VHH binders against Putative uridine kinase C227.14. Designs and how they scored, part 5

Target 1, 235 residues: Putative uridine kinase C227.14, of Schizosaccharomyces pombe (q9utc5)
Amino acid sequence: MALQVDAPDVSSYDELYNRAVELLKHQQRVLIGLAGGPGSGKSTLCAILAKAWNERFGSEIVKIIPMDGFHYSLEELDRFDNPEKARALRGAEWTFDADLFYSLVRLMKKITDRELYAPSFDHAIGDPVVDDICVEPKNRILIFEGNYLLLNKPPWSDACKLYDIKAYLPVEHSVARARVAHRHLVSGLCATEEEAIERTDRNDMINLTFVEKNMVTPDIVLQQLRLKTVKTSSL

## First folded at step 7 (VHH; framework vhh_7yz9_2)

Design s54 (from d8e with S30N)
Fold by ESMFold2-Fast, scan of step 7:
Structure s54 (fold): chain B 235 residues (1-235), chain A 118 residues (1-118)
Amino acid sequence: as target 1 above (235 residues)
Amino acid sequence: QWQLVESGGGLVQAGGSLRLSCTASGFTFNRYYMGWYRQTAGNEREWVAFITWGGKTTYADSVKGRFTISRDNAKNTVYLQMNSLKPEDTAVYYCAKIRYETGSFDYWGQGTPVTVSS
């Protein structure tokens, strides 16, 4: 089953924009923590928001910092007590360097007049790319996006105290499952639709439920992107 | 837990140079931003330079072009090369591990005093 992106609902996104712009009157930098479970569409939404807001400001005022850059490397996972489990469950909260994430959020909130660097994640090589994202003084709105950003567990909960706005993008379980399974198949991570569903159920859906049960209260709940159901894929 | 041992401070004439060193132990050094801060009497600590685990550097305007921060991950050491020193650079210099862990504070070294005479 393939899903197609339609235009986002504008009401909650206008609220997020207006709140960020109001804060910019009083501070040099605004930090938005935008959380959503696997399959929520948060990365797509963040890209749409950054493009729209940067066009409106006529400059690159928005920079996106994905939580995915803070994965432990495959080499680091292989040094865990159970490397096979660590690799199989990669994407679970404990497979991220949460202390590094918190440290960088804190630095980016305090240091606004200089360049700072964040890692990205390269899905082709399956590892973080060190210092790949440059945050400049002109980037006055930082959107951090990821599964565990609003988790009520240290150090994620400590990072929550640093965000000026906590935004959450909920997703229906059936929609998330379909999106994630499709992604596993088209990326080549899984060879069959059955394997993709099974992997999604044993990892991503557990992570989605974990996020939903353990998150702090967001300031804004974002509306889901309007999606069209397209033809089912035979895989 | 961690140890940061600073060295290289001292008395120097204006226009001179000093190299500060900070050797770390007890943690995975290359996973941390490392930094140098300084403090003058009666003032708050101010940052001087940061270096990422990948070697990207950021400097305070007051030292840019005169100071160079570097790291040697194999030796668990961060350096601050200080050139064209001015009397205004007189301070106690602190090495810092820049990682805010839950229930922990930024780890500061003991500091190394630098005095620049005119």
Scores: ipSAE 0.366, ipTM 0.670, lowest interface PAE 2.4, mean pLDDT 85

Design s55 (from d8e with T52S)
Fold by ESMFold2-Fast, scan of step 7:
Structure s55 (fold): chain B 235 residues (1-235), chain A 118 residues (1-118)
Amino acid sequence: as target 1 above (235 residues)
Amino acid sequence: QWQLVESGGGLVQAGGSLRLSCTASGFTFSRYYMGWYRQTAGNEREWVAFISWGGKTTYADSVKGRFTISRDNAKNTVYLQMNSLKPEDTAVYYCAKIRYETGSFDYWGQGTPVTVSS
């Protein structure tokens, strides 16, 4: 059995698209802060939205900027007071350079007629890649996506004042837990299902709960993408 | 404890060149953008050039092709090489860290004056 993405309910996101397009009539660039906890499927959703909206608009109007690019590097974490804890809890809010994130959001809102650069994150090596994402003047809709984008805590809360639209993708805890544990297993981060579940519970699920308890009110709550198992013929 | 110190300003003839330096002390540059702004008498500060951690540059139209921003991350220093200077480039030049560390505004240096004689 494999999971597949059914045709997404793109119509459920028309409100988000229509709000962004309306704002573009009156401003050079629209910033969307799209938050969701670990296992919410936000990165997959953002990729689908960007592809659909770029096709609908007829140009590359959308650029995605993942919060993951703003992780402290492994070398930076090793300079923390407790490096072992910093590495073990990587993904917690305090393991991101929130000041750098806020500064780039602010810069990209203000400078719309030139190229600007943001870091990405290389999951294979587990570190940020400097200046890997190029934001061009044609990218008039920026979707920032990440766990902590809507936190009611400076500087994340200051970044919320810069977003034109605050969107949130909720997820059921059991679904998030299963998705994250599976990712830990298939990525090789964990060797067994038991280890993957334990790691998910001690880190990712705590982060999900932290996001849910500490976020500002979103402008739009997004529907989950529908995933189905494929039927396989028995021999 | 963290500060920016600008240097290299002065008096120069039109068509001449100056190299401004801005050194950060107390902490490393980290991964934030660094920039140069300028302020002429009676006007608000305007941006001149920005440089990313990896050295990608962005310039205001008024200086494009004449000014070059660069950085040395090991020395915590950002530079502005100003060529083909014009009288309208006369201003106080400010180094800025484009990072939200001190509340809701960028960290600024004290400025270095540049005067371009006709």
Scores: ipSAE 0.435, ipTM 0.717, lowest interface PAE 2.2, mean pLDDT 85

Design s56 (from d8e with T52N)
Fold by ESMFold2-Fast, scan of step 7:
Structure s56 (fold): chain B 235 residues (1-235), chain A 118 residues (1-118)
Amino acid sequence: as target 1 above (235 residues)
Amino acid sequence: QWQLVESGGGLVQAGGSLRLSCTASGFTFSRYYMGWYRQTAGNEREWVAFINWGGKTTYADSVKGRFTISRDNAKNTVYLQMNSLKPEDTAVYYCAKIRYETGSFDYWGQGTPVTVSS
C-alpha cells in the first residue's frame, strides 16, 4: 500500500517544530514525548517529522526512541503469574518495563556528551533487540513515541516531568480500529477479518480507551495527516 | 526478592589488582543498568562505573583507564577489574542496579571491603 500524505492543517506541526528550535537555542538536548493510542499513526508521523527536520537541519539532529523497545520479552511474559493472560494482553501497560524506560529518559536528558543505547522491537521475532538504537551527541532532539508516554501513573508520570514538550496525537475510534485490524490481517497475526476485529476490540481498543482516560494534559495536540490518495483494496 | 551479593575484596599492595564480583537474583538481570559504587569511612557513596545490558560502559574520572566493568548476563554477574590500585581506592565497594542517573535506591548487599596498603 502506497501512502500519499497531505497535512491540511499544518499549524500544530509548525508549532511543534518552532518550540523545539527555540529550546535548542538554550539547551543541548530537547526531549519530546509523543503519545497516541494504538492505531493513531504516531510511528508514521514520527518518521515523517524526523525525515523532514533532519533534512532541514542538514544532519541527523532527530532520533526516534520507540516505547515498543521496552516490551517484556516473550520469555519474561512466560514467567508472569498468568503467562496465558500476559501473552493474550501483550501491549497492555503492565507488559512494558516502565522502570527501564524512565531510567533511560532520565539518562538521555542528563548525559549529552557521549553515546547511550536504547532497545528496539523486532516485529518479525516479536521481541526487543538490546542496544539497537544508538543516541549520539549530535542527536539534539529525541522523540520518544508510544502509547503510555503521557500516562498519569508512576513512573510514566515521572518521565512526563523530563519531557520539554508533551505532544498527543488523537485518533477517532473507528479509524484506529480499522487500521489496527488491517495490520493484524496483513501481518498474518490473524487469518480472517472477523478474527482481526475481535483481537483489536479485545486488546488494542481497550488500550486506546485506557490511554485517553488516564493521560496528563499535553502541551500540544497534533492533527491527523490526511491521505491524498489511498491505494488500498481492503476497504 | 531482589538480592545483590558482592565478593572479591581484600588486602592488596599499591600497584596491585583485584577483581570484584556481584551476583544478582530476583530480577531480569540483562534488562538493567548495573554499577559499582564505593564508600570511604565518613564519606558519602561515590559512583565508580556503570554498564548497560549490552555491555556499554561509563567510568568516573578517578578510575578511568585503571578499572574495567563487565557483565555475564548468563550468570547474572557483574564484575569490576581493578588495576594499578592506589591507597585512595581503599573503600567498601557496592554493586547497584541503576534506575536513576545517580544510582539505585533498590540495591541489596553488604558490600565488599578493599584495602590498598603501602
Scores: ipSAE 0.100, ipTM 0.469, lowest interface PAE 5.3, mean pLDDT 84

Design s57 (from d8e with K56R)
Fold by ESMFold2-Fast, scan of step 7:
Structure s57 (fold): chain B 235 residues (1-235), chain A 118 residues (1-118)
Amino acid sequence: as target 1 above (235 residues)
Amino acid sequence: QWQLVESGGGLVQAGGSLRLSCTASGFTFSRYYMGWYRQTAGNEREWVAFITWGGRTTYADSVKGRFTISRDNAKNTVYLQMNSLKPEDTAVYYCAKIRYETGSFDYWGQGTPVTVSS
């Protein structure tokens, strides 16, 4: 058996590209808020879009800013009223510094003539890396990506007012669950399939449902990349 | 709840130096980008320098190589060391908090005047 990737629905990606290009005629920087729950594939999709658009423009006009850089550090979680709960449910909306996220979105929208910095997240150490992502004046399209970007709850909802385009990547629950559980197993976060499924159900799937129930209406809904299994035959 | 208090301004001769201080209260200082702006009478407020929570710095071309921004997170203080001052540096200098909170706006300090005589 071999895997093939179906081409994504070009209409949704073409629409996103065309909206961004039109806005660039009238403003120095375009902000895209691209949301999707855990296991939606939003990080992979953003990387594909950034590569394709940067190649098309012949320069690095697209910069991706992951919401994951805005996790509270492990040290900060240990200062919460219930540190054990904070660590166990890391990834829930309240384990992110949403005010810091909103402040940097606002800053990057207003200041386009100099270098600005955003944190990344280092999965090996499990903590944010401060000032790891450099945003330059040449980066005229910023794609913010994360679970809670379109959440209808302050300050996430205030950040929604700053995005020029709100994009959402939906995912089927069974697909999200399988992807997240696999990631937990492969990364070594969980030692067994049973542990990976249990962790996914008690945290990631709850977060996916929370996002779906509490989001603002997106401007565009993006299609998933589809992998299909090709059966090989012989005479 | 929050407050920014600037100090260290004054009158100096061209070629001299001044160190401005800005003490912050009412917020988690180490998680904020901090900056200095200046304003001359009749002109718009001009950006001078920024410092990130990790200590990375950026400067306006007009002050690059002469001014140094730094922070002391334990004292909740940001500094602007101004060297080789020129008459065109004469302005009121403002400290700014660059982090926003829900329902809040960017807040500015009171300003500290700097006059550079030729």
Scores: ipSAE 0.290, ipTM 0.629, lowest interface PAE 3.2, mean pLDDT 85

Design s58 (from d8e with K56S)
Fold by ESMFold2-Fast, scan of step 7:
Structure s58 (fold): chain B 235 residues (1-235), chain A 118 residues (1-118)
Amino acid sequence: as target 1 above (235 residues)
Amino acid sequence: QWQLVESGGGLVQAGGSLRLSCTASGFTFSRYYMGWYRQTAGNEREWVAFITWGGSTTYADSVKGRFTISRDNAKNTVYLQMNSLKPEDTAVYYCAKIRYETGSFDYWGQGTPVTVSS
């Protein structure tokens, strides 16, 4: 018997795919800057796109580089003028090493024939993992993903000049708030729904509004991920 | 005020070895990727090796297997160990910090000349 399950509708992003594929005809590497505020679902979307596009190409042509790897470490935040504020507002733009981010975007655009490294972020420990992401010559499409990628202030705005495609994933405030609050509750960061909502309002929603207010114009505005019912083979 | 000071260059016979050093001051060394570039007369500077903040290394194909880049964060120093030197390695070698800061450029040291003879 056939089973029916909800599955991501990757075809809704064919415009982005086709633009990247066209650019690959004329250059060795394509850089996509994919921005969205907290709760936008950008990380989930990027993972789905990378898997689908790698399957289409028959190789690991896509590599994701999350902005989250560029957090200042907890130890570095403790050296700020106000460590308590830096820890409490972690996730705000100024708690990221934007200069390092821009430097790596620049290197990865120019150097395509060798291995380069980017940090990841370990959510269990709450700190970056240095050199955790290896970008190889076969990775001809790089998707940079993060809240502040399209921010209209240096060096984020300088990085915008290096992306071949600037993509933005908007989200309704009520949807973002619910998603982030749920994440805080499930992760054990907050014990109650009320506590999770209060935390979300004091930090994540402020960051979402900051992104919306201060971004450059994207080349493409993406739709929220849609699910469609598909028939699968019985087990 | 930041500075990069290269040393260790000189004249060496083909097949020989040299160790270049670059000592940094005036900035937080551990925040930067460090690299070595070289330049021959009349040509643009070409990349030789990079080392990341975590110690991962990347090399140009022309030097892979012969050169080793390393760093000592306690001494604010990056090194380039050059083995099995060839006449085509003759160049001025430059140390660079590889990080853009708002309103800044990547910075180079003064350079240290390396001459590999017959």
Scores: ipSAE 0.407, ipTM 0.719, lowest interface PAE 2.5, mean pLDDT 87

Design s59 (from d8e with K56Y)
Fold by ESMFold2-Fast, scan of step 7:
Formats: C-alpha cells, sequence, structure tokens
Structure s59 (fold): chain B 235 residues (1-235), chain A 118 residues (1-118)
C-alpha cells in the first residue's frame, strides 16, 4: 500500500499554468508568488507543479525559490535585543530578512539573461545556505513560496507589486495544526503529542492566523492536494 | 548612517588597467549583494557587475571578460579590477549595496571618476 497524491480540483492548477504560459508569450520571465501558512503544504505543491510543468515543457523552465532561505541565521538572531525570544519565535515574520528577499525578487524580475543566486535553508543544521540556488536564463518561471509573500506590509507588499501572479494555498486550521504537530513529533523536535500540539499552537498557528489576517488579495486561490491509498506494483 | 566610500579612479590610457575599491561601514557587509554601476553625463546609471555573499559574480555584456568584481568580507570591501580599458568605459563609477529597506532606497556611494584616453 502506497500513498498517491492527487489534485482534488485541477482547474485552479490549470488556470495558474495557463496564466503563466500566456505571460511567457510577452515577457522573458514570469514571477509567481505562492503563499500559504504553516501546514498548508505549499512546498509539496510547488515541487509537484515544478516537476509537472518542467516535464510538459521538456526543460527546467521552473525554478522554486523558498522564502525559508531568507531566515536570519542563528548567529544573527543571537545579536537581537532579545535572543531567547528570537530563537523561540523563529518562523515569525520578523525573523526573516525581508529586505534581502525583496531585493532578490527585484533583481530576478529585471535580470533575465544572467545567473543569479538565492540562499536555501538547511533544516538539519537550522541555518540558511548561501548562494545554494542558481537561477539561470532558462528558468523563465520562478515560483517564490513562503508564509509571508503576500503580506500587506512593506517590504512584502512591495514584493507583491513585482509578482506577475499572486497565488494563495489556504488550509483548514485543524488540518494545518495536525500536519505541523506531526512534523514536530516525527522530526524529534517534540517528544510527545501534547508537547507537539502546544508548540504548534504557540507559534505556527499564530503565524497562520497572522498571514490570513494581513494578506493582499491573491489573483488565484489553489485547492489542497488529496492523498489516496493505492496498491504498490510488485518490485 | 550607512556609508560606501569608493576610491581608485583616475586617468588611464586605452588598453590600461585600474582597480577600484569600495569600503562599507555601518552595516553587515557580508549579507549583501554588492554591485558596481557607472554613469556618463546625461545618462542613467547602468549596472556593471554584481557579487553575491558567497562570491558568485554576474557581469554586464559590455565588460564581461575585461572586468572582475571581488569582495573581502573581513575588510567590508568590494573591488572592481578593470583591464583592457576602452574610451567608452569613461564614467563615474558607483558602489552600491543591493537591498531595499522599508522607507529607504538602495544605498549609493559618492562615486569615483574614471577617464580613459584614446
Amino acid sequence: as target 1 above (235 residues)
Amino acid sequence: QWQLVESGGGLVQAGGSLRLSCTASGFTFSRYYMGWYRQTAGNEREWVAFITWGGYTTYADSVKGRFTISRDNAKNTVYLQMNSLKPEDTAVYYCAKIRYETGSFDYWGQGTPVTVSS
């Protein structure tokens, strides 16, 4: 028995694809800002979209740029006025280098004929990896993904003006809470289900609510992916 | 508050070389993309080269193969090595950090003039 991921409503994904393809007829690069709160499944969705669209184009036309690469490093958080608070609330909007994020979005929109570099985030060490993501001229569709991409506050709101398409992946709170708590338990960050739920409520769910209350209107609302249980083939 | 100070400009003959330096103060230099721009009288500033935190570089076609951008994060300094200079490289060269802060623009230095004679 294996799990298969199926889109419950392909129309929103087809709409996103068709909008991007139409824009490519008139410009060298399309920027998609894909936002979703913690537990929304946005990273998984983006990976599925990139793979599907790259296969359809027969080339690596899509490159994903996670907002997570723009965390302040642990050393940088330790230089904040309250380092204990900064570490405890890591993942809150103010623990990201939003000015750097906006600067790179702006550069990637304007400079399409050269290689540019963005940081990634290494969850094992808990810090950004400098220049880990290479954006090449062949990457004509950039999907930026992150919690705070559509926030209606500078400089996130300034970045919103640069996206060609603003996409949002909503999630039911109970689903988000369960997914995040499970991740905290499986990763070893929390030892018990009670501890995992408490941590999720204290940080991740607050961030989800903050995103929902403070976002600009998206151009497209994406549907959640559904998992089906299917038989594995022999092998 | 934040300051970028350029130096190393001057007069040089066509085919010659110059090395420009830009020293940054008042911010964490190593986290920023740094760039060189140039401006001729009556024209907008054009970018010349960018360098990332890790030292990856990107160049304008007009200077690729002739100019080399580099950085020394310990010294908060970015350099532009200019070789095989041409009269059309005559401009005021500016150092810039590539970052927008809420309520602020990208920070520019004062510039250093370069004149290439034929």
Scores: ipSAE 0.371, ipTM 0.708, lowest interface PAE 3.1, mean pLDDT 85

Design s6 (from d8e with I98W)
Fold by ESMFold2-Fast, scan of step 7:
Structure s6 (fold): chain B 235 residues (1-235), chain A 118 residues (1-118)
Amino acid sequence: as target 1 above (235 residues)
Amino acid sequence: QWQLVESGGGLVQAGGSLRLSCTASGFTFSRYYMGWYRQTAGNEREWVAFITWGGKTTYADSVKGRFTISRDNAKNTVYLQMNSLKPEDTAVYYCAKWRYETGSFDYWGQGTPVTVSS
């Protein structure tokens, strides 16, 4: 049996895959810093790439480490000088523990022979989940993904020196705005479309512009994920 | 600004036990990896154990099963319980905030000496 479905065109990213595989010939671990602003689709892309590349390689060679795990917790934000502002602008660069992020990037580049742990982020409770992501020696390609990974500002800029490949996923502002506003509606963060657009404009779109204006030059600029019609076996 | 203070070292007979403590001040202790390193005269500093923010632990093969690292985030303290000590464990033990950089960490303690007699 063969079925026809629209599926992600993963081959569009073969250049990134081939660069990573070539580096694995000469080093135990490859670090990819994959940046994109809010609404770029980077998290979705990374999940698709990890699944596809792990299947292609025949083992769990790829592990994703989201920058979102490095948010300051809500409790930590409440200890800021202006807690209301910190909560309202959560997602801005200064609401992340950039020093902790840089420390873990260094750790994971240097230590390849044992298990290491990184936090994830639980969107339902709105806080990091401690030690939720286990990085094993078999995970020889680490994809770090996040808004500020390529930011030209210490310690983000120091982390950029550790990535073997700096990848950037650009997005058109109108597309990003629509995606983020929709996410704010369906997550229940905003009650109306008007409220969602307003919140997106005063926070997420400012962050997108900030990223675009303050990033280091990437090694590769990725295209938005495209679909293609494929024949799929039910096997 | 940042300070790590180690204590608990000393002289002990082979097969004995010691508990090392490291108290941190000047930073948000619970969000960082904390670790123990040791150094013998004329040798490079070697990693012994580390503990994550959530209490996950990893050990060097040489100490696995004999040493236990733990933390008390409320007291800003990390511990190293050392059991079944061997003469080869003789070293100065250092507490480190895990912000590893080329050539050094940026927040090292001053060290506490441990001597294991035969």
Scores: ipSAE 0.333, ipTM 0.641, lowest interface PAE 2.8, mean pLDDT 86

Design s60 (from d8e with K56T)
Fold by ESMFold2-Fast, scan of step 7:
Structure s60 (fold): chain B 235 residues (1-235), chain A 118 residues (1-118)
Amino acid sequence: as target 1 above (235 residues)
Amino acid sequence: QWQLVESGGGLVQAGGSLRLSCTASGFTFSRYYMGWYRQTAGNEREWVAFITWGGTTTYADSVKGRFTISRDNAKNTVYLQMNSLKPEDTAVYYCAKIRYETGSFDYWGQGTPVTVSS
């Protein structure tokens, strides 16, 4: 048996593209809020979509703005009422600067003819990099991606009113758990497989369930890209 | 909580200069993106300039090269240096925080009037 890429169900991706292109006929900028819980693969999917759509348009029409840039800094977490808990549960909704996120979504919706700036996140130092992402007038499709983008809680819910398209990437819990635990192990955050699984269960899986139970209805549900095991043919 | 107080407006001759100030009180100002907007009678508020908490600036085409936005985080103040003023710059100028908190509405200062004579 060998692993191979399944024939992808591309209908949801084609729908997302066609909806965005239709909106571009009537407005200068289209905002897509693309949410998925930890382990959903949304960052990878967004990179694939941006590359494909930019190649199709022959220009950098798509710019991705990751929610990860909106983490509170380590310095800011240390000023929380319980700094140890804030650091241990970094990645939970309340460890993100949701007000800043909403503010920049709002600004990028209004101002389409100038450069605007969003923070990125530097995983090596573990902190946001201010003004690292430049959004230019040529970037007429903005894909915001993150865990909490469709959360039915202010100010995330206020940002939902600003997206032209709300997209959601669901993931099976077992798949998410395996992906996140593997990431914790290979990144050196956890030393053993058991430690990685325990951390995933105590933090990331709680966040995934929180997202699933507290989100607004998306406009489109995206399909996972999948691998299938090839059956060995008998003689 | 936050209060924004604009000052520095007035009457000025075309080609002249004015420096507007906006002082914030309440929370630590340095965590907010700040901006200037203006409004003429009968028209919607028009953005003029923004400054990020990192100090990166963005300007409307109508003022680019003539106006400079800056901030002094120690004084909780954002400034708009206005040079080569034109009659078309006549407006009430508003300071705004760009950061919007949970449950808040758009926050504007009181405004400071600027009149540029021919």
Scores: ipSAE 0.356, ipTM 0.691, lowest interface PAE 3.3, mean pLDDT 85

Design s62 (from d8e with T58N)
Fold by ESMFold2-Fast, scan of step 7:
Structure s62 (fold): chain B 235 residues (1-235), chain A 118 residues (1-118)
Amino acid sequence: as target 1 above (235 residues)
Amino acid sequence: QWQLVESGGGLVQAGGSLRLSCTASGFTFSRYYMGWYRQTAGNEREWVAFITWGGKTNYADSVKGRFTISRDNAKNTVYLQMNSLKPEDTAVYYCAKIRYETGSFDYWGQGTPVTVSS
């Protein structure tokens, strides 16, 4: 059972920061696993946090590692037992290389004195970009962000044992649905609002519900961004 | 089901060179960090070098400038070119799919022995 709250308390971001800073006194690197379903705004929140914390430290102490870099490539999906289903349901948990994700989390926790690389995801070409994200020794706070980071299922659950802090960003279903449908429409993926809603319901909303029902208990539940909180670099 | 097979070890004199190969089967080789580790008699395994999916490399200070790691993703093979070999490089060399510098046996190969004589 997922735990969801819409507390008005904006101090959740300060709590996350203070926990990370306290851990940095005793270890070279802090790993934060920040999960949220599709349409939760987790990528936007992570960008805001990274910018704010890097400014506060006066250096690039924070690096974001999106789970999206760990999609199986389209070529790899075509080698699945049912390629048509794999392509149609891309974004579902089983369309990600969870073993690769866990492997890199494990490596990044242990090796702090050398450059390490993670893939990104290019939405224009629809595939991962190899070694696109460089993690340097100066990056002492890593924020992993993605839908399935807190799943109670191996190897996602094994990765949970490696995070120093497990954070969850809940979202109202109607808000998530509207955000995702809008994204499908403005990106040109769908031609009409009705088509965008139908696509969102057939995939993204199913994934959101799956995350909510199958996650481990987070250490911190984060509040949704408010306009006043986002007012330094909202784009 | 998955397997890593090392080859290319042998006896060589100090100052000589060897090239080790590791061939992978039973898993998606090209997506993983691959590394070389070594173990001397009575000691724990130590990390030697690793290479990312895209070919970025890192080396232990003890081998930096002397050893070169490379990979051929199409052949599911990773290589270790060892130059200017020293007697202290004598060890069994292991190929591994992602590892700490020391630790458990996840994703280990079978090993290939290297002996460097004076």
Scores: ipSAE 0.422, ipTM 0.714, lowest interface PAE 2.4, mean pLDDT 85

Design s63 (from d8e with T58K)
Fold by ESMFold2-Fast, scan of step 7:
Structure s63 (fold): chain B 235 residues (1-235), chain A 118 residues (1-118)
Amino acid sequence: as target 1 above (235 residues)
Amino acid sequence: QWQLVESGGGLVQAGGSLRLSCTASGFTFSRYYMGWYRQTAGNEREWVAFITWGGKTKYADSVKGRFTISRDNAKNTVYLQMNSLKPEDTAVYYCAKIRYETGSFDYWGQGTPVTVSS
């Protein structure tokens, strides 16, 4: 199956691109902080943007840095005062190393002449992979993406001062809930639809509401992309 | 309060070796990028070597193949092994980390002087 993308309002994406390109005329690197709650489709959107912009530039100008790489490891969570709570609520803001995230954002804004490294997150093993993402001098547009990037709380709020562009991808609660619950079911994290919905409600939906209530004002609000699959004739 | 303490500098003949150490206290060392810079009289500080929190290393062209940066997270220490020293390596060497409390990018130790005689 081929995947096709419909963007109901492409003007927000054109605006984001044009703002980034304009800034590149005056600085070596542009940092975009792209936030959205669980179920917003941030990772899919960022992949689409990176591919499209790299093609327009004819080079790998864009590099994506997921906030998910900054989860505390499962081993680190087990050293918290309440390990059971830490594991049960993994994904909550306090289960991320926000100070480390801020330090890396600051480093990548200031050092543009050599390779730097960011962690990724391996969803199969459920832990960060240190130094997995290489950021090169040619990567002049960095898209940081994550739930808490625009949070009005130190050090997330300090990181907000370093982004050249703050972008937010809103999602309707019913859409987010359905997407996250479906993901929990198909990934095998939950055995039934009822379990998947209950898990989503007690964790992911609380995190979505927390983000919405506690974020700084974004520079640009992005529209949801509509994804379609096209079935081709088999040969 | 956090601090960085450099040691291991001194006088050495050309072709010789020195090992610099920088011991950190007051912060979670293993989670910070660490580097070495050097400064000669009348010049700006220049970058020498960099080590990530995962142990990947980068070197300035002037020291590639001669210097090795490493870290020991259990001892909160970063090292610079300097081999095949040249008179041009004569400088005050500084350990650096990212500040955790301020908007300043670099946090510097006091420096350790290295003199390489011909």
Scores: ipSAE 0.143, ipTM 0.546, lowest interface PAE 4.4, mean pLDDT 84

